# VHH binders against UDP-D-glucose 4,6-dehydratase (TGDS): the designs that were tried, part 29

Target 1, 355 residues: UDP-D-glucose 4,6-dehydratase (TGDS), of Bos taurus (Bovine) (a6qlw2)
Amino acid sequence: MSVAGRAESLGPPDSFAKRVLVTGGAGFIASHMIVSLVEDYPNYMIINLDKLDYCASLKNLETISNKQNYKFIQGDICDSHFVKLLFETEKIDIVLHFAAQTHVDLSFVRAFEFTYVNVYGTHVLVSAAHEARVEKFIYVSTDEVYGGSLDKEFDESSPKQPTNPYASSKAAAECFVQSYWEQYKFPVVITRSSNVYGPHQYPEKVIPKFISLLQHNRKCCIHGTGLQTRNFLYATDVVEAFLTVLKKGKPGEIYNIGTNFEMSVLQLAKELIQLIKETNSESEMENWVDYVDDRPTNDMRYPMKSEKIHGLGWRPKVPWKEGIKKTIEWYRENFHNWKNAEKALEPFPVQPPFV
Below, E stands for the ipSAE of ESMFold2; O stands for the ipSAE of OpenDDE; V2 stands for 0.75 times the mean of E and O plus 0.25 times the DockQ between their complexes.

## First folded at step 16 (VHH; framework vhh_sonelokimab_d1)

Design g3 (from y2 with S31K S54K K103T; at its last look DockQ between E and O 0.56; V2 from the best seeds 0.00; counts 0 for: pae E 15.3 > 2)
Fold by ESMFold2, look of step 16:
Parts: C-alpha cells; structure tokens; sequence
Structure g3 (fold): chain B 355 residues (1-355), chain A 124 residues (1-124)
C-alpha cells in the first residue's frame, strides 16, 4: 500500500521564510550561533557548512541536530564549483561567514594556508553571494586587524595595521568584502571581536589549553614572558552581538564587539591554578607554570571601543567569574569532544631543523 | 619583602639625557617582572615600560618608544632607565615597581612593591 501524502500548510511554519548559510558552523563561535538561530528562528532554514577540520565537532550541534529547520552540508568554501552549486541549489538569503583558520602561532608556520582559506575562501564566498543576490552578508573579523597598542583604544574608523599572518589575512579578506559594498552596494556587514572563550573551543587556545592541562595535572606552558594581555568575551555574549547585528546592523558598516575585561596570560594562569588546583599559595602555584621557548608575537594589547554596537542595544552581560566557572565545568566533562584533543595539549611544535 | 630605591633624578634641559637606576634589596630581581612608571602632579601613575624577569624582553608605552631604554643587571640587582631626547612633558616623579606574576603589567595597581620615586624635571 502506498503512503498517502498529507496536506501541507501554505504558511511560513511549513515553508521557510528565509534560508541562512553559516560557514564554519561545527566550530567554536559559529556552533553557538547556529544553536541560537535554530531555536530562535524556527521559520528560517539554518544551513551549516563545514569541512570538518580537526578543530570542528558535530557534537557541538547535538542538541539541535534533529530539528526540521537545521541542515548540515559538508564542503569547502575554497571549492568555487561547490560554492556556486550551493548557492544555486539552496537559495540562500543570508550569509554568516565564520569559517577561518584562526590560530596565530600556526599562521607563522602555515601562512599560505591562512591566505588560501581566509582570503581566497572569503572572496569565493562573497562573489557567489553577490551573484545570488543574497540580502545580507556578515563577515566575522577580529580586533587583531587594528594591530597592537598600549595607549590607544581603536574604534571602527581606526586604520588596520595587522602584525601577524592571521590578522593580515583577516584584514585582506575585509578589503574584498568591503569592495562589494563600495562597488555594488552589496549589503555586507563586518564585525571585529575581542578574543572569545567558552564551551566548544578547541583546546589549542590559551584558556581551554590551560584549563585542560591543569585538569590533567600538567603545568601551564607559557610562551615567552606571558605578559601579552587580551580582552576575553564569553561565547553567549558574542552570539547575542551577532544576533543584534543580524537584526539591526546597517549595510556597509563595521561593528566592534568588545569587552572592558582584560587579562594577561600570566594572570590567567594564576586564576586558573587557584580555581582548578584550589590553592592560594604563591610558591605552590609557581610549580604549575613552565616557561617554554618564545614565539615571534609582538602585540601586547588590542584595546577596542564598542560604542557603535552599544548604540544598537548590545552590551556584554556575563561577568568573567561566572563565564570562566561554566567553561571550567564544561571541559571537565567534555574534553573528549574532539578525537584529537590530547594533541592540542602539546607545546607548539618547534620549527624543522632544515634552516 | 623587596625594597626598591630609585636614583639619578634631577633637572635637565629639553633634548637632554638622564639615566635612572633602581636598586633592589631583600630579593633578587631575576625572578620578578619590573616596570617603570611616572606620575605628574595631580595625575595617575602612567606606565612607561617594563622588562621581563629573564631580562630579554622589553615593552614601552608609545609616548616613550625610541627615546627610553630599559635594561636590567641581575648580577647587581639593578634596573636602569635611559631617557634620551627629554621633553617638558616628561617631567614627573619616576618609580620602579615589581611583581612576581606580571598580572596586568601596564597597570600600577597590579604591582606589589614600589620605590619611593625620583624626581625628573625637564625645563629650559
């Protein structure tokens, strides 16, 4: 016996009002964004595009993986034929472009790979999105494009002066994205965020790395002096910023997404040792720190003003004390979120001896 | 307890040079991150620069880059600030300070131990 089809509703609940492409959606920040979009916009189809690199995990999306308004497509934004086909078949209305190579230390070793993914991949994507008449394209950039300063806070009008290959690739990608606004008035928006922390972050980055090392009874490995200082923004706060930009961001504009909270790598180690090893003894705490060979990183701070996005009604809400405790608890239970997590705990590889 | 004593301050003409010293006693500098700060009358202490406990890496505020040089002689427990091309706006009391953890190294309130300061006056 044949199965009779049911009558379908003609309204938006049985058809999707808009289709949203999120690149890099199995990654850190983008996975939180996808979960929020799937839950908050049941009338939108949310399409996760990810090539599933070692930093990605589909476990980040388990809570929404069976939702009717969620779809995963495995693919590479650098494959121009695939990207053209994707826009032809999926009828995408909105693009949120998170996919990137993001590890600064790796960008000094794999500089051409960063150019290929971050610059070429972004150019392929924005070109295809423009040809497909996408109604909104949000490019996710970084505060590192400004370069470092001890004295000056950067606003969105400040010149870009990147100082490492990662930041340079993001700055170059911004130029391609912005050129489509300048030439065609293609509705792009650029965001530049402070460093983000929280669940789902692959533990090669300093916060999850130190948490995971300490939870496995290993020392925090400090590259160089550890005096570099970063602003850290909790993942749910940054997702709310992207939702605010999606709703209220003006085409052609750039929005800083930042926080006043800042911390040096050494202060971070001290606080994590106190929280995880439950000690306040300075002599005991110094036994949990090792100094390893330095890497060429010369930026000490990336201070940033965020008044423009504050004017849209967004401010960070999660205080550090709350956010870091949630993060510590998540890694205690979820270190196996990635098959290669143990590899992330090793020190950054020394260069090969073929100098 | 770490005791810090700055010396070498005085009156100097614009464009001149001055070398400050910071001598430590009680503990060795070799383990401590050390910073230089200055304070003009009625203002908060301003970060000038810092040097790591290993003595190899230095950091400078933009206002003094290229004019000021920090060095450290751990064998003598002494920190130096070489100030060149001095300007009237460099007039201040200069302090050295130290902290084992180097927490927020550009903020004065994160340093545990301070010297009493030495006055530098840049005036024609």
Amino acid sequence: as target 1 above (355 residues)
Amino acid sequence: DVQLVESGGGLVQPGGSLRLSCAASGRTFSKYFVGWFRQAPGKEREFIGAISGKGGNTYYADSVKGRFTISRDNSKNTLYLQMNSLRPEDTAVYYCATDYWGTIWYKSKSYDYWGQGTLVTVSS
Scores: ipSAE 0.000, ipTM 0.340, lowest interface PAE 15.3, mean pLDDT 84
Fold by OpenDDE, look of step 16:
Order: C-alpha cells, then structure tokens, then sequence
Structure g3 (fold): chain B 355 residues (1-355), chain A 124 residues (1-124)
C-alpha cells in the first residue's frame, strides 16, 4: 500500500507580507525611500507610482530596478479612475505619498498646477486609499506650511501660515488628509520636514543647483541678500525618519522632521565654492557669486521643533561635512541623469504672482 | 583681521537717546555683514540688529524695533546704532560684530570679530 505522499503544493513563493505604494518614487526623497525599503524589507512588495515629470529619473532607482520585490507603475495621481484601479489590482496595505510639485519659484508662475497636483491629487489618493482600507497612509508635507519666523520655533500644533503657493498647496492637502482621520479615523500620519539634500535631487533646488553651477564653471545665483537660512537634512537621515514614523508613528498625528543644523544661502554658496573650487581666497570666492532679485515672498527661516519624533528614537546622524561631500561627488558624475538638467541651472525669472 | 572699537556709551535717563559708533579697521568694511549685540549683567548676549555690507538691508530684534536704528558709513568704516526711547532694561554693554560668512546672522556665534564693548546705563 504505497503511501503516495501528497506533495503539499507550496503556494507561489510570492506572498509578500505587505504591499507598499510609494508615490513620486522616481523623484528625490522617495527614490531613497524605495531603495531602502526594497533592500531592507525583502518581504515587502514596493510599488513605485510616478508620472515621470521633468524632475523625475528612473536612474535614481537603477540599483533596485531588477529586484523581485519592486514594481514601477507609470501613472498620475490626478487620474481618479487610474488610482482607483491601482488600489483594486495591487492590493495596497501602506501608502507613502511623496508625489508633489515642489519647486517654490515655479509655484509663483504655475500656481494652479500646484493646486491641482498637490491638493486634488492628494485628495484622489487618500480617498482611494480609504476605500481600499489601507492600514497606514503617510503624507509627506513641509516645514514651509508654518510660514516664516525669526524667533518662534514651530511645533506640530502651530498654525499653518504658508507664504507661497507651494506651501499653500501642501497645507491644503494636509487638511484633506487630516479630514479622513477626523471623519473616518482613517490611519493617516503627516510629516513636516526641513530641507533635504543629497543625491538624486533635480538640480533646481539651491544645493544641487549651486553644486552643478560651480561644477560647470558658472556662478551661484543668490536671491536677494542670501541671508535667509534653511535647515538641511541629509537624505538618508530623512529616510530613517520616515521609517521611524512608519513603524512607530501614531495615526492622526503630525511629526516634524527637523535638525539644529542651519545655514544661510550665502554661507552655503561660500562653502560650496570653497569645496568645489578649492579656494580660501575671499576675492576669488566673490567671483563665483551673482545676486539676483528676490522671490516675491521669501521667508527668512523656518525654525521647527522636532522633540516629538525624537521621542520615537530618531535623530539626524550624518554631519554636514560628510553629507555635502558625498553630494558634490554624486553630482559630478550624475548631473546628466536628467535630460533637461541644464535648463534647471538657468536663473528663474522673478515673475509677478498670477493673481 | 578686523578690529572693532565701540564708542558713545554712557549714562542716560529713561526716554532719552544715545548714538553708538563702531569704528572698523583691517579688512574691507563694506564686505562684511555687521551687527549689534548687548549683554546685561548675568544675562546672555542678545542680538539687537544687523546691517548688510552695502547697507541695503537692516534687521532688528523685536525688543528694539521702532526704537533703534542701525546705519553704516562705509567711506568712514563706521557702524552706528541710534537708540531712542531708552528704557532701564536697555542697560547693557553693547558690542559690534562682523560676520564675513553670514552663517546665522541673528546669533552671536556666527560673528567672527568683536569689539570690546561700550557700557550704556539707563537710569533715573
């Protein structure tokens, strides 16, 4: 009597523990997040949704492009039908929402586009996520929603007082996201981060733009006096913050992600000139700086308290000197990852805000 | 190196006015962002205000806004602090400072060169 051993059909090995949707994954911060998730969480399926706008590059994800637990989907969060279908087909458990228009200068000229993408798109996404009963929805916001201050540090309870169309759109999107918590107890978490720098950033922002200008023997273009200060976090530190929030963040809560490291735009220019041009001469450094008209509104600083996320065990780790060197080296080799990178180096014309 | 020398301090009654000067020597004065600070006995050094190298931009602490005015004459390498409507709480040693890097212009640690200070006493 031959006991035919029932070969237990090993169900297809493909059962991932969680499926994570990351929007804007071909961008800057989100690409780092995706790389980290794919490498460190092999039991998670990471789905990258990106429309591949001008600032996006799939080269940012080249290291993980062939991984089994990674999937890229080209699409627009503003397409409600597409987004709904995506949630139905991909069975998403977690959403990390990074997709946004983010260039402040552009927001003065194309303000309605920012509203459409950042507000309407976010609303479409959070609605679909709620319908799909996603277990966690993280919305990535900005410290700029607080507005500018010289002396007051903002905490998570501080009122939103945005001063530019970008910040306004991000703030408005927060309202929609938060409303789902208030109305439905949908598990949303909002983060507000300081300026992030590092590899993979389209060279329209101050750090990658200055680096790239100098590396191409062009002058840094400083808006106004350059006395405005920003807090800068290295990309890997910010990713760690998101991971911390993903793991330990409480639904319905907001978390500031900031640093005590603060630098003026003028100082930034000088330091980059020193590092890239290898000069300590004051006269020589001045030759690499041009001043242009200021933005219509330019906040002097965004002081922010981060004690709440510190309580979760997160701290920035990467020193400026280390992070900036790594960043400079990366751009030397990777500036042309974007087809239109040269266009980003042109001075942004100060246009009156579209009323 | 930049040398700074404050002058003009003294005793003044509440509601009075005083003008401080800071004479600079050494490097090109117009290239530096310059600021005024004060330190009362037992207190930390406090930012008062600052002015850009070319004099086009001025910044003030909330505590002195509307009362104090900062100006500079680059041809004379001199910084000025006009203080009006003085109060007893304005009593302090006043310092001028220069910052080439322009790091955190509202913090004392950002500044590279300091004067010796001049005492201002506001008392009836």
Amino acid sequence: as target 1 above (355 residues)
Amino acid sequence: DVQLVESGGGLVQPGGSLRLSCAASGRTFSKYFVGWFRQAPGKEREFIGAISGKGGNTYYADSVKGRFTISRDNSKNTLYLQMNSLRPEDTAVYYCATDYWGTIWYKSKSYDYWGQGTLVTVSS
Scores: ipSAE 0.031, ipTM 0.578, lowest interface PAE 3.1, mean pLDDT 90
ESMFold2 (binder alone), look of step 16: mean pLDDT 80; pTM 0.820

Design g4 (from e1 with A61K D62V K103T; at its last look DockQ between E and O 0.04; V2 from the best seeds 0.00; counts 0 for: total charge +5 (limit +4), pae O 16.8 > 2, placed apart)
Fold by OpenDDE, look of step 16:
Structure g4 (fold): chain B 355 residues (1-355), chain A 124 residues (1-124)
Amino acid sequence: as target 1 above (355 residues)
Amino acid sequence: DVQLVESGGGLVQPGGSLRLSCAASGRTFSRYFVGWFRQAPGKEREFIGAISGSGGNTYYKVSVKGRFTISRDNSKNTLYLQMNSLRPEDTAVYYCATDYWGTIWYKSKSYDYWGQGTLVTVSS
């Protein structure tokens, strides 16, 4: 029985103050954004565009699925005709662009797909938005566009030096988005966030994967030494950052969204083992860890300055201990929200470099 | 402005132990990573280790791992370096450091705030 979401008769477009298109809304961060927008801005029509790839789940939006100011549209941003028609019919005022291929490991194997979706798709979308005279276009990028560093902290003016195909595709897409500002003064804003964690994330990323593995009595698979560190930001804090940028962000500007909370993959595994397996024994913790081959390129850390967005009044609020507990609890009940979640728990096959 | 003041240095015999302290100024000490560096005569300043704001995460140079322990007391705005099994090669001026952003880097040139250092001499 195809749950054809009843297209409730959208009141006349004139009944809403603004119409906001959110791409990738059945994903992780974007779903939190949509939920927040729908709940907090009842006078805004929120249009969710998602192609419903393997990592997407409409269950992420279950709490708002019946709201009058919410609409889901299945579609591909790479379909230029569809996207053009969408802007013509839905009279979009604001665009939040989250839709992307994001799995770094997969990007080594399917690099062209990442280029196609992240670069070409973004180009299609920003072009259509420009033609439709959208008031604001927010492109969601990543701290990985700066590349890895042990000795330098990156600010918004730092050059992009991506080290993996995912980061490269995101960086390339930034160039297209920025070009519309430069050429046409189209009101674009770019955000670059640290690693985000929380509910609704497909369990292929390090935190949801380790949580899910442990909850299924499987070992955490650490790539390499596990000494690489990441900055982790809770999902609700990131949403607040996007809202801040939406309200106060200046057109043509870039905003880093970072945190001072940094943790190694190894430490992350240990803490999750402690929390989930309820052990403080180092010897016991070792039983829940396996080491596997490292990624072809694995940056040690992504140090990033966030002074610019702090100037807008944004700060992360959710402590790690609180956020991670909420996350762990959510996955106990919601791991099966994705049909293929078990596949995500398998070690990513390190394909030999195409010689 | 953040001020850092190291103390606890001195002369110690090989195999001995010493505990260094770094007193930090400011109300936000618990929010930032803080680290230890050392500089031997005629050598470049080198990273020893660091500790996260909460104290939950620690990082060490391989050469000091298992011998040195970094801890902090946020209620006292103080960083500690416990050094055990000291060797002559550990002779150096020891520095604590932080930056404006509370980030830890492995290169000394990236840090904004430094103490004056405390001398540790390991000699028979």
Scores: ipSAE 0.000, ipTM 0.208, lowest interface PAE 16.8, mean pLDDT 88
Fold by ESMFold2, look of step 16:
Structure g4 (fold): chain B 355 residues (1-355), chain A 124 residues (1-124)
Amino acid sequence: as target 1 above (355 residues)
Amino acid sequence: DVQLVESGGGLVQPGGSLRLSCAASGRTFSRYFVGWFRQAPGKEREFIGAISGSGGNTYYKVSVKGRFTISRDNSKNTLYLQMNSLRPEDTAVYYCATDYWGTIWYKSKSYDYWGQGTLVTVSS
């Protein structure tokens, strides 16, 4: 720690009041967070750390790329030497950790990559942040750590019971992050959110994938029954939740960020066909759906109680009809936001979850 | 149109077994997700289990898992509910139900087509 401590009378050496590291900032959710922080907090330096994998795009940040309070650094959180050097040189006050591998279907066939990035990478990052005496560390987790249920709602005190390798890696990462609070009172906060949708999402996930397939005159491929359900939360509502936690969240606490809105994959396909192909004919809609081989899918629901974050003044505001229309419009004009966008339209492996 | 007719209900002793059938008519039944529900006296209708159109995926309420087995024979447009190790609390009217589009498969409100029900009584 400096001789003047973290809170200086003149602010950080380059005159910013706070320096905020956002990992995974060229990705989906984190890019919306960076844009909001850069535009609304001109006295904060926002540092985007991203490896630039296939799901990332610096075009997500083009509207703020020239701002004086924005900096991009390319790097990998799994490189412990690089991460240590980063904290030594950039004087980081706050960490927002979004970087992760997130595709559930891939986690069944490439499970060790998820362990490496999500668990080891997070451990490297939180260890370095603690050593550098960062004043707040927010870890972005998932409702899937609770495990599915037909008759139970989960609050933040509920046990974690993950049922797939992705959820397991996030649960394990939470344990490492929380241990720094328990041992050192290092000021961590954990968020667990419902599935998010909106602009900037790489179109391998179900909502952008179906939108992109239909917009390219291809059928929605329903893997398995299509009757599994998800809760969907619009990207700007999630950003407002993170801003609320950043300002009002208590160290050591966990906050569910949830919605009661719920939809099956098959109902999602029906609504997207109606909106994009402008038809209500059942026979016409059947032309836009293929049912393909069953594969490992998460068939359970993840009902969450979000009373803690409601007590901080946050609730979702964007209704589904508004959010999905904005999302459809974005993909119509931005499909080539990623170099290999057409790759996202390919089916995933149909292998059972043996790896 | 889809019509459903349950059969096979009756009186069974505790620990006994019973097999229910649900005969269906209509187009594309093999694409329909089918649920089994039950309603005990004075209670709301509750989900007990479901099966996909292909028959490859089955889902069960925790209290019946391991005791009940759902299957389907798409060549005969028939569903089956095999109930083993029956208990007095399994006494109810049992319904099969289907929906083609947009089903939240564990919620009764999401199903458009229902059978008339068959009574199962488990008593010593």
Scores: ipSAE 0.000, ipTM 0.248, lowest interface PAE 16.6, mean pLDDT 83
ESMFold2 (binder alone), look of step 16: mean pLDDT 80; pTM 0.820

## First folded at step 18 (VHH; framework vhh_sonelokimab_d1)

Design d6 (from d1 with V34M D62V T107Q; at its last look DockQ between E and O 0.08; V2 from the best seeds 0.00; counts 0 for: pae E 14.2 > 2, placed apart)
Fold by OpenDDE, look of step 18:
Structure d6 (fold): chain B 355 residues (1-355), chain A 124 residues (1-124)
Amino acid sequence: as target 1 above (355 residues)
Amino acid sequence: DVQLVESGGGLVQPGGSLRLSCAASGRTFSSYAMGWFRQAPGKEREFIGAISGYGGNTYYAVSVKGRFTISRDNSKNTLYLQMNSLRPEDTAVYYCATDYEGKIWYQSESYDYWGQGTLVTVSS
């Protein structure tokens, strides 16, 4: 008899206008989303579901951890029995699904785990949400599902052509989510965002990794030539995009969340070196860069059109110069929020520390 | 500070069963994962298994899978280890553990809070 510990019903479900489930809430973007929801929507109960993987940290949520309209639940979306019970007990109205394996490099080595978590887990979650008749289900996808392009900008109608296991898993999960709209008119919305940067991100991604390496007097490790470009959105801007979609997004629709700000990995390294090491010398900057082997597949850029979400009234607001400085400052103080953060600074592949 | 207290250890015959308990105090128990470890004489401490907070997801070492079951009662702030089909090689001091965020680790060094342990001896 699996004594599913009865979630002690905090205050009667009847005291909140809405109950929002956010998966992956101890992660990066989702933690910002939760903080925003808890602070700005006191009449909403925010339920954070996270399995607390290696990249997760409850410190990301420390500012709201004691709020009455916030609840943390440790759990795995791949546990179908648990997920079903969660929906039955927590009376969820809205789902924001952020939980995913997201490290592209790791996806080449642990591809089946990505499929299991991102595809099967999403399928379990959307199925349970449908059965529970939630009023809105937002699936958080990525621009990488379009594949790389040098010249063509992708819109929401562009075909999915993922080039790595991570993107493939996210694209496959989209298919399952969309199928519930097609079959049942279940109110799903899919978002596809550019790269996001800011506080709370585990330092395995390019920006937090470079920042952390430099702050520890280590060199930036550039994959390949470093000429590949990415579009970078600050964390608060993407949260505003999700709030916009939550409020105004149409069921069955896809929304790109992009920015015109684009930078190469090499340029990123140079700018971070300048900011952190306080040098403008090209010769000195070269001392802080190492080149490593490229990924098996590395797209040069992911240009997207975002006119659709602009039509809803959203635009990015935070300038790069402001956002990156805030980010740098945060990591100076918060790098050790993750017990295994130093492992993230090692060249890939690294052994995962978590079960 | 988190306090962990193991109990239920003792002498058992091969093929027998034993149930260990770990009483936790000092923080919200239900929100955090808990792990079981054991250390045999002259051997390194080894991971046995772990359980998540509310979800009750369980993880097991290959050496104990199918024989050991981890459970928890959040209302009692208690972690359990049901051990069946015990073998002489299962003789060890058994520990419950958690880290400051209640994460699950395979490595014992990653855990921050430990009990004093309880001795399990499997002998004819």
Scores: ipSAE 0.089, ipTM 0.585, lowest interface PAE 3.3, mean pLDDT 91
Fold by ESMFold2, look of step 18:
Structure d6 (fold): chain B 355 residues (1-355), chain A 124 residues (1-124)
Amino acid sequence: as target 1 above (355 residues)
Amino acid sequence: DVQLVESGGGLVQPGGSLRLSCAASGRTFSSYAMGWFRQAPGKEREFIGAISGYGGNTYYAVSVKGRFTISRDNSKNTLYLQMNSLRPEDTAVYYCATDYEGKIWYQSESYDYWGQGTLVTVSS
């Protein structure tokens, strides 16, 4: 099923107003973006590039998979020969770069893999995009590049102080992307988002993991006290933010995509137990929680100001109660969206003999 | 989808060396972590070690650390296990395995694809 070294379109390449490459499009956030682009921009060709790792599923794209303005290409952004050929043949106008290794706990045991994919892969992509004179390159980064804080808020001018290999790889990739603006005025835009939740998220992340554990009558595993908090942004809100940046974002700029909504891991578990097990009993809720060892490092908060993107007219609109209800229902019906979804419920990292 | 074939097993004297191979087909070998396991007579399958896809980082069980070396040759889609200083307790059927998620697991139940195994006997 490899299509490396060859690209085809379903219609004449010149009949579309623009051609948009979305990397990582069979993944979580990017699949929502692709569906929205295909439906909202029928005069754009949307090209999904994904290597189809374990977090990816082409089922995320089934509703639009037969559309004439959609094309899937299986490939690896780390393959520089393939990427060069892709830009030579597909006439790409816009790049939305989502492809990354993203699991923080995995990044402590596979740190070099994160460097290879996130840094080298991004550098390959931005170099080929620059050579092809792409008109806009959007790099999807993370609020974790700022590092955690208990009392300070970060705006886009704040220094990056990443505290884990995942965040470090994203921060390094940002530097390569930004260098193309500084040197060549290549029109890059960087986004840094809060944690995203919603349908299509592989259930190794905290929200889908807790939902899936509880739906399978298993306990939520809480690291440490569970008092660490995250800001959670619903998938459709973040897609609207990317569409806003696509339309109104200025070259060379960085945009935080955040929310004031935050929740501790412990409170998240309690709310999910109440919603999924339909109980308010404190005694029963205690039976659905286990505490495990804390992580090597685990930032307490990522507080972030989003005034720049508010100035473009975007704000989060989906309240938590609505977003989490839709998410719970999606996993009830779609746990097998990934063939090996049950593996996501296992503790991580693998033990022993691993440290 | 994925097929794995081990080879290189045989009879070896104590203190000897042997090199096992695992030929992979059906997907891009270089992108995925690979593991080695063994099963001694009357025992459960035991984790030996693993190698990551990118970067080639290796991980070993305590029982074999310092004696066994895992490597890969991506041009031949082949995983290797170099076994040195072999002991009678290393007698087992050796398996290579890989995971659909691309992760490294020590638990055999977490691997999706397995070879048929190759027998290693250490005796004198």
Scores: ipSAE 0.000, ipTM 0.273, lowest interface PAE 14.2, mean pLDDT 84
ESMFold2 (binder alone), look of step 18: mean pLDDT 81; pTM 0.837

Design d7 (from d1 with R27F V34M D62V T107K; at its last look DockQ between E and O 0.02; V2 from the best seeds 0.00; counts 0 for: pae E 21.8 > 2, placed apart)
Fold by ESMFold2, look of step 18:
Structure d7 (fold): chain B 355 residues (1-355), chain A 124 residues (1-124)
Amino acid sequence: as target 1 above (355 residues)
Amino acid sequence: DVQLVESGGGLVQPGGSLRLSCAASGFTFSSYAMGWFRQAPGKEREFIGAISGYGGNTYYAVSVKGRFTISRDNSKNTLYLQMNSLRPEDTAVYYCATDYEGKIWYKSESYDYWGQGTLVTVSS
């Protein structure tokens, strides 16, 4: 016996000023965005769409999961029937499209899965959003579309020259998104961010992977020389950038979201060893580093200029020392945020089957 | 006075088939999306699939896609679930529900009215 048919209803939909769809919202960056939107915009309904693949976790949303302006939908952006019905029923005003397959090493062995999710899935989504007359569509891309450089910094006018299947899929997806602006003046905005770090990141990426390896008394595995560099942004700075683009971003435009903070993979490993193993001995630090063969390509740098978003009033604010300390603390308590987190510590993590 | 009544449950061997029905009354059946859910002992309700009010479009959970088929007969106010290639893990109480407000069809909290359920057992 049950109280069948009884449901606690939310207030009427017209009590919300905007309805925002966030794809990939149980993932890394998008979960921080959802938490910020739910907490800071109580008059917006925030709709989290996620397939819940291996890198996602609903634990990322626990602090806001019971809020009246938050809704989770489990679904696949590659399912065009589902996506069309979603836009017909949820009355979506704004789309923030984060959902993607993102692991560069896996993209060399499972390239067609990246094409399917990142390109086809994005095309399904932007087409449905256009048909539903969504007022703003933000596509979250990556600095890797530029293709890397030792000496040239990329601005938003620089050509895309991706060097791996992940970056290629993102670049192709950008083309589909931008075509809706060119043909229909559908209000799309593209963002290209530096590497992001912080809580909620599945530990297959370099910063959380090194933190997690060291916290489990294992060596940092460096692909190649470790001299390649990346620009790292803390998660809360990136959320502020997305909020700035939401408010002030111009339709049809591309915004780099970057930082001048730069660190080589080897420098990163050494600093994390010092912080986590509490040693300054150079010989002892060498015992925590192990070198493995490089992947087929490994861009040395992704330098970006971010003057366009600086002109909107955004700059990164979180110093590396503060951001990395918070990140280390988070993984000490939250490594098992994902059921198979141990798999992420392997050089080539096993990926769940594509649908 | 919305009422949903499931029927057609029972015992079936693995690999077998069953057809569930959900008789609806108290609302304009053809106007609303309908869903099927199931609940195994000690677990939360699991979404199985849904069918729209207009156009009859169907949507399925990955766990049942290709084995289960949802249909509706608006002239009889009846929702159906055809279950083929049944497995022991399909053993559960099956519920029909209506999404009166059209909010979200994958989450159980989006459905306003529920039936009492019908038991399906897949074993020996």
Scores: ipSAE 0.000, ipTM 0.100, lowest interface PAE 21.8, mean pLDDT 83
Fold by OpenDDE, look of step 18:
Structure d7 (fold): chain B 355 residues (1-355), chain A 124 residues (1-124)
Amino acid sequence: as target 1 above (355 residues)
Amino acid sequence: DVQLVESGGGLVQPGGSLRLSCAASGFTFSSYAMGWFRQAPGKEREFIGAISGYGGNTYYAVSVKGRFTISRDNSKNTLYLQMNSLRPEDTAVYYCATDYEGKIWYKSESYDYWGQGTLVTVSS
């Protein structure tokens, strides 16, 4: 009877090597990040913090909801006491901060909410992370912090010149995050990505909105002329960029995450109409487009240089044709993942400027 | 190239204290968790403890909990192991290690880089 010596579990109570806090994880990009982390890093404990706002859906995380290395916590980053307690109890090693108000049109109407959530919330979070001595804090920003440019490409050293309340709030939050590096050498990294598209996005943004409108036999609503262009990255490519930054990003540095793929809103509408309505007729395509008033401020384009992150070995991989088809297919089945998805398809009421 | 160099080992009496250091170079020290291991003659390498990159989290083996403390000074790229209440059974070569990938901390196989070790002898 060989006494199989009970290998005394000499291990720490928690078998996980890293505990990663992802804020806004029930959202769009962050949900993809969480899914990737949970699936590819079984030795990481992934803590999803989300307040479950209107654009959030736990259905985005359904594939990993029962995984042992995944935990969901409902909470608000603006609750300083809660956030402090969270860091104390969950023993966080890494923070990926995605939680934000992000709808630009809404930011014109509810600007103070954007300031509160994006700036104050970020400040609360980075402060708590610093006190908890996390080993890395990644703040997810946007290319919109640079403002618009027709000819000049922005690099990470370009000045921030935001032109809308959303971008302003994100830029302001960057300042707070960066201040912790400057003052304490707290290991922060800031990313600035182009527009992201793919599954799991609340259908208020241009791509999911147009897809959903067309799939419901409604017209695309183009703001202004539709000549403004955006650079579009597929969700999985952006996740890979974050993973790259997580692994190789230098503390105190900013990384642009951009792509050379650029498309006008008008061209986007046309392509989506072609794909969804299966028509190549220009006359027919016109029947699926409506023009509405432009935003108070609408930048024509956000060209960025991404050589810095390229130097870390990241490149976008998913072609537009592939990514957009996958996206279209996903929305056919998943549009109702949000309780109020139909509301997102309504034209955003352009409140007349308060005169 | 990643380098880890342990120091501070020596002869100590039972009940005594010793502080080990591990000097790290060749990587961003604060970005990675560090661990301490030991290997006694004729025994397998044993996990002692680990610390997160910025020192926020520490883990210890049951055998050393309450006696040993791990800390780090990221400004000096140095990992420390404070050993108190030393026992003869603590006699071993002590190793520091770096974990890049975030594997299971108590498994030696999870660590990517190792120092050469420093000998600690606890004897009367």
Scores: ipSAE 0.028, ipTM 0.417, lowest interface PAE 5.0, mean pLDDT 90
ESMFold2 (binder alone), look of step 18: mean pLDDT 84; pTM 0.867

